# Designs tried in a protein design chat: VHH binders against TATA-binding protein-associated factor 172 (BTAF1). Part 11

Target 1, 176 residues: TATA-binding protein-associated factor 172 (BTAF1), of Homo sapiens (Human) (o14981r1278to1453)
Amino acid sequence: AFLNKYKLHGILCDDMGLGKTLQSICILAGDHCHRAQEYARSKLAECMPLPSLVVCPPTLTGHWVDEVGKFCSREYLNPLHYTGPPTERIRLQHQVKRHNLIVASYDVVRNDIDFFRNIKFNYCILDEGHVIKNGKTKLSKAVKQLTANYRIILSGTPIQNNVLELWSLFDFLMPG
Short names: E, the ipSAE of ESMFold2; O, the ipSAE of OpenDDE; V2, 0.75 times the mean of E and O plus 0.25 times the DockQ between their complexes.

## First folded at step 4 (VHH)

Design k02 (framework vhh_gefurulimab; at its last look DockQ between E and O 0.02; V2 from the best seeds 0.00; counts 0 for: pae E 13.0 > 2, unsure alone 63.0 < 65, placed apart)
Fold by OpenDDE, look of step 5:
Structure k02 (fold): chain B 176 residues (1-176), chain A 126 residues (1-126)
Amino acid sequence: as target 1 above (176 residues)
Amino acid sequence: EVQLVESGGGLVKPGGSLRLSCAASGFTFSSYAAAWFRQAPGKEREFVSAIYSGGSTTYADSVKGRFTISRDNAKNSLYLQMNSLRAEDTAVYYCATGSVLYPYDEEGVYWAEDYWGQGTLVTVSS
């Protein structure tokens, strides 16, 4: 993928929600597979396996997990549906090492930011990422604490607002 | 190739202090989580302290208030400042790193799975 090849971050805007999801899955699967092979061969730090994170609305977390399972074998992507009450999520935290993809809602990521901010992710994908357009919200501040090699915002809604909102998105994509 | 090399171990009296160092090559500490573990004679390896990519730190209850983990990005090194040392702190101390430190058990012990140093011996004795 273009973004991966050039180590770019970006915003993917597509009116077709399924298209964005599938494209993302393909990017994730391809990169994780490549990294795994290179790491197995070289044991170089830059190739070390890293999990990826998909952050999305609560109603879409199950959808993401299902779509991943549909289009990709667990050999390449093994998603963890990070959801449920706090007690359940604590148990799920112990399982993160067994997965290379975490799918969680914005609210869950916000609430468990102390956990998520300590993980180095390969990809961090914000589905419906326009929700962080306001950089002053607790949500936006939490999401911007995430660490990843690649950051992608998926949105079907054209960005039509002011420079500050656009800046908030870019601040996530390119911190500092 | 990733390599971790610990140093700074030695003999110290109870109440004394030591500073352990872990020099990394082929790896950047600032990008990942790193931790100190220790293994006492006849005991299992145990978690001591960790510093995460974001800079947050955690400590085992047994060392809280006495040990401090830190890193120097310019030197690509991890440190463990150990104060008020006790006989029970005697162990081989290991530096470890990985993509993330995972909770290992119900007690909240974290583990790194990717890279380990050879260890450095710390002996606390009068």
Scores: ipSAE 0.029, ipTM 0.492, lowest interface PAE 3.1, mean pLDDT 85
Fold by ESMFold2, look of step 5:
Structure k02 (fold): chain B 176 residues (1-176), chain A 126 residues (1-126)
Amino acid sequence: as target 1 above (176 residues)
Amino acid sequence: EVQLVESGGGLVKPGGSLRLSCAASGFTFSSYAAAWFRQAPGKEREFVSAIYSGGSTTYADSVKGRFTISRDNAKNSLYLQMNSLRAEDTAVYYCATGSVLYPYDEEGVYWAEDYWGQGTLVTVSS
């Protein structure tokens, strides 16, 4: 089988012949379970449970929620599909505390950034992260306001040979 | 239609024992972590013990060694055996379940979706 590879911050490529989505689900579920159990036992502040965020194209949010439900017990990951018009999203904001994973599109995160920037996330995953390669867009500036312990970019086409694209991705990965 | 129903509470003298039960219905109990919480008069609800779907357990320091949590997934039931009871154990005890149980506090620590019972009163008094 393939060698497994994990990074604190970085770009996750397909290391396993599985999809990047499944690899990410395994990472999220394992770390969330460990942190929750350790905090319940020890009450140590560094182990306090935090939600995670997946940001992806709008056509993929349903796929993420479906894949999580297919391969992961609700005990480990309980996703909130954060979508819909503004009135529905306000309703969903009141439910965020009851979930440990939020799945939202890039445009929704940008539009609701005032809400999202006030949450400290465990993982922030950008699926198809090449959308922030231009660091000057409103979308890129919004996404960089997110606070997380770990930041991961999933990309099917790694970006190389463009220094401004690399700096925008690194700026997200290594917040200044 | 989701229900958690606690039973087994009552009056007991210090040093005594009680066994609490929680009957679950209307959902797949075996897929969820389950826990006991308690709330003494005039105090905030506090964590007592949890058991995860894989069978691992955890306990608050105040009850460790005296209380034992268990579950029977075939009967959709959660149990708490309480031994060596003390006056400070007097509280309403709640059965709870969710996808992942978190302590609630400030700074945005979040609870997973929860189902809670109505509670059963335990009174420890001389």
Scores: ipSAE 0.006, ipTM 0.218, lowest interface PAE 13.0, mean pLDDT 73
Fold by ESMFold2-Fast, scan of step 4:
Structure k02 (fold): chain B 176 residues (1-176), chain A 126 residues (1-126)
Amino acid sequence: as target 1 above (176 residues)
Amino acid sequence: EVQLVESGGGLVKPGGSLRLSCAASGFTFSSYAAAWFRQAPGKEREFVSAIYSGGSTTYADSVKGRFTISRDNAKNSLYLQMNSLRAEDTAVYYCATGSVLYPYDEEGVYWAEDYWGQGTLVTVSS
């Protein structure tokens, strides 16, 4: 668990020329495939296929959907662009079971949290996750209600540029 | 298997210099931030210096201007150049690599994911 989380996070923060979005897509596709194979073999409820969720700023939801379609066959990841006014989102809620990846903005997930918290996800990915850095905001409280086997937070440029803040947290967490 | 191995410690005179090395193996070192910590006899372990994967650095106030942290990703190595050493720099020096993960199931909590070496002893004495 601890080592697996460390390895996944390290891949997503890699400086080797792959973007975080593409690295995330590779992880999702690989794990969804592996989980499906294990379920076919074992028939265990624990291995049953689960959808994943990507939460990102509203300007990036279309980008995530486009990148998934560009780099991954629909047979491995079938993204649902969960967006639009409330009436349209109610219709999209009925389509969720036909998709294994849901892409939604932070505000939409917050507004529809009663729907999202009823779903068990495999992965929950927060793009630009510094938006939940303050645990007391309505947004932070909403996304923490989500249930997932794995949670990944992708760092934005401001966190990378503030090495002093990053390592003050590291110092605090490693006393002695 | 992840491993960090420190070397370069030893006895040095006050005002002298010493270079510590840390060799990383079993993971993609270039993807992670790396740091030096130290623990003096009878004291808590303290932060010394850190370097991010992008090359940005930070230093504890006690070592600013005297110590320089650097990395060589091609060699999977971390270094600490220690100049103008003082008796109070006497400690076991530890190499650590890690990144900060924000765990959702912990409200408002940040989690550092890290690996530690066994340490190398630096003694500053006449």
Scores: ipSAE 0.000, ipTM 0.128, lowest interface PAE 12.0, mean pLDDT 72
ESMFold2 (binder alone), look of step 5: mean pLDDT 79; pTM 0.797

Design k03 (framework vhh_gefurulimab)
Fold by ESMFold2-Fast, scan of step 4:
Structure k03 (fold): chain B 176 residues (1-176), chain A 126 residues (1-126)
Amino acid sequence: as target 1 above (176 residues)
Amino acid sequence: EVQLVESGGGLVKPGGSLRLSCAASGFTFSSYAAAWFRQAPGKEREFVSAIYSGGSTTYADSVKGRFTISRDNAKNSLYLQMNSLRAEDTAVYYCATGALLYPYQEEGVDWAEDYWGQGTLVTVSS
């Protein structure tokens, strides 16, 4: 069970030298592979392959795509760099079904939330996810509309034990 | 089966107006974004306008301020109001849905192929 070795829901921080990005790539690749094998065996709808989503600051979207390419074969993770002006992003929407990982910035997901909220994801990963700790922002409201089997928040900054901040993070991790 | 049927195209003089319609069937139209694309002879298909399930819209720079996209979910219909038409707007216009979304979202709908409409011809000429 590859996933049993890692946190399936919650906040993933730096620990003992394995970077958060690499750890996330390992989780995604392993689970996508396992899910595909189970679907091939069972043909059950609940095992059907689903894409995953990484939401990160705009300066990090290219970095995520590059890191996936370095550490993972396209056979396991085929990332779509969902970026650019609105006309280009509409073209990329036609390509989504050809990819099993979508990498997008927070602002792009917020602006295109009507597109993203209609997709059921396997994983939804928020890199630098402390940005949603204020539940009143349009950004926090947008990302909470996303549907995923598993939700992970990556944070490079210690999260304060503030009730309002924790409530916003908790609401994303346990919607409903 | 997913079906999209475009209508409303025709011959119009520069500066004129046309309203295109797209009738959708075989899926839950209100759950999906819908868009208009166009293709002139010898050119690649280009984006014109999109409307998302929540009602947000986007437009290509070439049509912004002249075209208005809208939808009527009760009628399963998509519209494109085209004003101040120019010769460069001459093209076959297509509506699209399903291809903008992951194919496994709608149970009981065949998402195996891109769901483009058949197109409607718009000719702007004097």
Scores: ipSAE 0.000, ipTM 0.119, lowest interface PAE 16.6, mean pLDDT 72

Design k04 (framework vhh_gefurulimab)
Fold by ESMFold2-Fast, scan of step 4:
Formats: structure tokens, sequence, C-alpha cells
Structure k04 (fold): chain B 176 residues (1-176), chain A 126 residues (1-126)
């Protein structure tokens, strides 16, 4: 069992009295645990464990991995720090199935989008997601190719009421 | 060169105890989950126990309460303390490390095997 205080497919803000990173970790850990228990009970393919993805600025990838380790046992949430030069990232691609959380920077996801678009995620979280508010950028187009059951945008700045910017954000949250 | 080397197997009487060790080398052991598996004569290899990189443990129902898994990351070692041994515990015991899917101990659950040891024989007989 888990408590999700934000509606699914939404933008998560600090208005709930909890830090966004910690709140996200709680959602991920609880949901992954619940999904795994449902699969153990039912054996239904639709309940099969799926990894989640956190996409954030490169300076924050280590922070996310450290916070997960601080607040969550590896048995519930086992993060892969998907980083490094291309040769190292190709090696890490072979280990993705062994992890239930992948943490990567925006640039790395964009560069390796041919790899990431082939993975079905449970959650896809965009930290500092205002970076995709311009729907015409290569970055915005890349992250919109990701497939996930649930999509969450975290933003530390107010989202402006610009129709095109809001459309870009909602296109990510609710693709077709 | 990556290696896992099991030791501590041997002949023991029913009700006895035995401690297995697994020495890891050539990689950062502390980054990986670790597990013990066994293969009894004429049977498939089965899960025995696992310890996650974070320290939590899980056990197969057949060994729960009798076996204890532990690790020492400073010594790059994995251990299995086996108490109240039974004839049906007779098997070759294998050490393995990897990053496991949750719940990896389910029958048929895919397990990512980074490295396996050569095995150590445990015989329980009077």
Amino acid sequence: as target 1 above (176 residues)
Amino acid sequence: EVQLVESGGGLVKPGGSLRLSCAASGFTFSDYDAAWFRQAPGKEREFVSAIYSGGSTTYADSVKGRFTISRDNAKNSLYLQMNSLRAEDTAVYYCATGSFLYPYSEEGTEWAEDYWGQGTLVTVSS
C-alpha cells in the first residue's frame, strides 16, 4: 500500500508540504512495491514489474541516486545512475533490466533516445521539467517519445500561462 | 578478471551446522546484490537466500529459520550459515551476484546474473 497525494499524470509542486524529491521517492517506492505484490499474487502480464525513469539536469543525477539510497532500501527501489561517456553508457544499457529505477540527465536521454524509447516505464518523472516547455526543441521532442504508465513533471518555478508552453507540457503528460 | 569462489562445503551429520563463504574479486562487490543457490542430485537449481546491496535479506521457505545469509563488503565476502541441516539440504551450493528484479525469489522470475561461482558440495548424511 501507498499514498499518492497528487493526481496521476500531473505537475507536482511543493504546495503539499513535502519536498518534491522525497514525495516522488515515496510514490515510486510504494507503487513499485504494490505492483510487484500484485504480480506475485495474480501472475497477470499487466501487473509485471516495470522500471521507472527520472530525467533531471546533469548536476542533479547524483543527488537523486543519493536521496533514493538515503530514504529507501535497495529491495524497494534500486537506482541505476545512467551516466558517463558513450562506452560506459552502452555497458550500463545491459544492466537496465536489473534495476527498477533509472536516473539520467536530459542530454543523455536525448542522445540515447533510440535506447530509451524501447522501454516501457511505470513512471517517468521530469525534474525541472520547465526545460521542455518549448515544444519545438530537440530535447522536448526526445522526451515525448518515452512510454510510461504515469508521467510527472516537477518544477521549482511557476509555469507561465503560454498556450504553446502548456500544450508542450500536457503533450508529455497525456500523449495521444 | 571477475571471480566468485565458494568454500566451506563438506560432509556433515543431520542436525549439524556448516558455514559457506564466497570470496569476490575483480569488481566492486558492495554495488551488487548477492545470493546463494543450490542444486541437489537430479534436481533443478533452486534459490536459497539473497542479500541486497542495502543489507535486507530474503529466504526460501525450505530454509527459513535455519539458514542465515550475511555479507562483509570490506572483505568482499558473502556467507551462508547453515544450522539444523537435513539430508534434503545435500546439494552443490552456488554463489551469485547481480542486480535483481523485485521479487527475484519468485519461481520463474528473471534474475540478472552478472557473475556465478563454481559451487561447493554439501553432503548431509549419517
Scores: ipSAE 0.000, ipTM 0.130, lowest interface PAE 16.6, mean pLDDT 73

Design k05 (framework vhh_gefurulimab)
Fold by ESMFold2-Fast, scan of step 4:
Structure k05 (fold): chain B 176 residues (1-176), chain A 126 residues (1-126)
Amino acid sequence: as target 1 above (176 residues)
Amino acid sequence: EVQLVESGGGLVKPGGSLRLSCAASGFTFSSYAAAWFRQAPGKEREFVSAIYSGGSTTYADSVKGRFTISRDNAKNSLYLQMNSLRAEDTAVYYCAAGSVLWPYDEEGIEWSEDYWGQGTLVTVSS
């Protein structure tokens, strides 16, 4: 099944006519609901609710927030649009606990990596994730510091079979 | 019609300063990242500086500390303040704006959709 492809870690390209953003929203909403129900039943620490993170190009952050709002009730996904100048972002850091989804640009995550690397995420989704195929960049090094149960790379561009670029992608998908 | 028009280029002595401007029209400038590139005679075009829609900036190592990129979305304009100019800064400077596909940080930017100006010549010579 479609969801089985992305249960652990994966690269999600265009599939069967359903857009990548909508497919990602469905995965996030479903897994958030499932995790919350499992915690309610078991009370186990490993099942405690965790936020998810979407990292995307700066021009797409508003699009992600809007799409979540269109397709998903706030009771399932409540996105925080993590954007703005440094003073505003510090203010938004205090709001993270009230949200189960954080949407941020690559440049903002890189600049605020000391904040983001201290959060355990359920999902970490990299939109236009071919941006990390060059493992030597500061951006690639920053996003590899993120901690998540599941990692997904969305790509509209074919990923080249370059050994060094594939190693960069694998380091993100299989950290440690 | 999408247009980017550079201005402010000219002849300047080593150690001098120059401010480049870029006027954008025909698209919603505030929604796009913008950047400066340059091309010296006989060389490939190289990245100089970028400013993203969120306001974050990045600079090539060769210009860091000397150049400052800024934008004014109300005026649909991009600027590059160049200080402590050197002979090796001599080049045609290009304004670009577009959707970011591949940020290389200090190495540059890859566009999914990009628009370019015609360039403005900066000559640093005595």
Scores: ipSAE 0.000, ipTM 0.121, lowest interface PAE 16.2, mean pLDDT 75

Design k06 (framework vhh_gefurulimab)
Fold by ESMFold2-Fast, scan of step 4:
Structure k06 (fold): chain B 176 residues (1-176), chain A 125 residues (1-125)
Amino acid sequence: as target 1 above (176 residues)
Amino acid sequence: EVQLVESGGGLVKPGGSLRLSCAASGFTFSSYAAAWFRQAPGKEREFVSAIYSGGSTTYADSVKGRFTISRDNAKNSLYLQMNSLRAEDTAVYYCATGSILYPYEEGVEWAEDYWGQGTLVTVSS
């Protein structure tokens, strides 16, 4: 049910009374656990574990890491706080394979897009994702280069019925 | 009919404090990011501070450590607590809310924004 809901709309609604961050953590933890169990049982390539990515405003990256640690065991989600100056981020790139969740800011993902676009993600979550409503921005073009099985936009703003803005969101959620 | 109404501006001496308020109506305030901007006479409008729908905050370097932004979603209100005021803080202060295009450390670029009429803050030297 949750897959049909999120695949169809791609925008996480607060219809459950849960905060969008907590709802996202539950989805990530549950699906990562399920995929790991299915792969261990079947050894099928389509079930292989994949990391997920959270892209958020720079002030929220630490908050996401803290919330994951508060509500989820490291056995299910092991977040990498992808932050710092370029030299530190190069060091962190070598640690990405040890983590199943990467949390990074929009500007860092844009600057390091040549690194991120080479990773196959399970989920790609855009927090405050209304930032890509304008498809002409460098930021919007960068995040649309990301490859993921599922794409989720978390937005604290009402989605306007502006056709071009909805098209930009749709293009991210269902690329191709 | 989105409306933002600022209050709390006035004349204050250097080193003094003021608290600005912004009352929002006509929309679900808790769903939007909100920010304070200021404009001194003859200058461009500059970013002061922002608070996102999730509660995280950013500050311009010129005000960091002196100003505190906060929100009360139950009252649909935004606040700016200004301490250790300086002559260079003299400006008309504007409340803004909307969709953020670029949430970078150097402020915010709006995809869609709504603005109040402003409230004057004068720091007498």
Scores: ipSAE 0.000, ipTM 0.116, lowest interface PAE 17.7, mean pLDDT 73

Design k07 (framework vhh_gefurulimab)
Fold by ESMFold2-Fast, scan of step 4:
Structure k07 (fold): chain B 176 residues (1-176), chain A 126 residues (1-126)
Amino acid sequence: as target 1 above (176 residues)
Amino acid sequence: EVQLVESGGGLVKPGGSLRLSCAASGFTFSSYAAAWFRQAPGKEREFVSAIYSGGSTTYADSVKGRFTISRDNAKNSLYLQMNSLRAEDTAVYYCATGTILYPWDESGLEWAEDYWGQGTLVTVSS
């Protein structure tokens, strides 16, 4: 019922037996490309490009940024490493519009929820999403305030080091 | 254009076995995950088993250890080997292919169904 209203265009990468992080990068790159093409064709507001958000444990934020850079050109995904002290994060807030992917830790998203809740995301990905199982925690309440077209929770599957051919994946994710 | 045709259903005794087949045509079957669902009279349709294009499998708790899902991409076919059948397994079994989505609250796999077969009846007597 809930998820029947949320569809991914094309094939879901997890059915290729790859690690969740790499699968997520493929989905993000493909969908951002598709959305940009739809907007260029239609010029409709509903097709306007939107950023995506990855929320992960603090020790993994740098890893996500590095993996995106390793497997995906900045023309497709331009990640912002949203981290640091409060004064630095305020500066990063002014840079968000220059990026199409924001990577942040759970604690940082919770602390800056008033900023994040005002952004409409295309994808919101929760890495190690078991941290929000208790719906009564401040973290769970904060994360539920996020708005996104698609929401993905990663099960904690180990990250694989396989390289995906990103160009071939666009044909699967965006047929026609 | 796209068609899924199930076969192999029938009447079996408790403890018996059946193998269901699903023949796909009109599309590249090997590119899609595939699943079996079932619907008993007066009940909602429920998930039975899924197989990803890479070969990994998932089973509902009620059938785990008794049923085995498999695919043959060269023949565009999906199979369900059903062993140790119980009266509770009586249902119309449906083949489905499409995009698999994970639920937000981890309640199970949801299928964004593009294609469904017409079903095959399995009756376990007694």
Scores: ipSAE 0.000, ipTM 0.128, lowest interface PAE 14.1, mean pLDDT 70

Design k08 (framework vhh_gefurulimab)
Fold by ESMFold2-Fast, scan of step 4:
Structure k08 (fold): chain B 176 residues (1-176), chain A 126 residues (1-126)
Amino acid sequence: as target 1 above (176 residues)
Amino acid sequence: EVQLVESGGGLVKPGGSLRLSCAASGFTFSEYAAAWFRQAPGKEREFVSAIYEGGSTTYADSVKGRFTISRDNAKNSLYLQMNSLRAEDTAVYYCATGSILYPYQESGVEWAEDYWGQGTLVTVSS
């Protein structure tokens, strides 16, 4: 809502006392609702509902799913906890179309990048996004292959002003 | 050897136009963001405009609507088209390249520079 009004790609810091996760959930729920209403009125292909993706450390994937469940009805955000061993994740790939929010860890997105790169997302949110500050890693290269209308990096830690680190973050936020 | 060379500065009357150029060499220009800064006599260096790898642009409030930044990656060049020049635009203009944080403020850019040019003088006077 707030960022959507200003249409910013960027680093979302703790701008509100309610925390970054809840702030992100509000943005996702509001934007998905707005997009659905626009599609119902216009029937234009460019207004069709698109899923969003949250990429976070593995210890936080359950937290994101739980927070969505606490603050949003499944009518607005229906999260898929994309996790587990490879055989389970292949099974979950067949369920992705039934969900409008996918929550996955960085390593899982990297391992399954051939699947994720073929999906156009509305939002792609990187929680603890400092993990991609090294642009040479396989992880950083993988997440930069994602396609999204909006890209957001969440950071609870001050980002160092290192040219190469900022270049990696910048490259993600502004895909060529 | 990395080098940025500015050109196009000169004397112009108020309301006039100038086009500045910056030629980059010794590195892969297309992989970096680029920006123009300026420094007026007795003042600190200030941000003017930036252009990112993907082509999006940011401008200081003082130049919005008057200046246009552009790049040509095939020619390893950065440009600044300056229109409706004012006496307050008088400064040495510098080309810079490096990483830039996204502006969370409409007019602001946090700049982490790798390389700077030597500057080109722009004087707006009758």
Scores: ipSAE 0.000, ipTM 0.103, lowest interface PAE 17.1, mean pLDDT 72

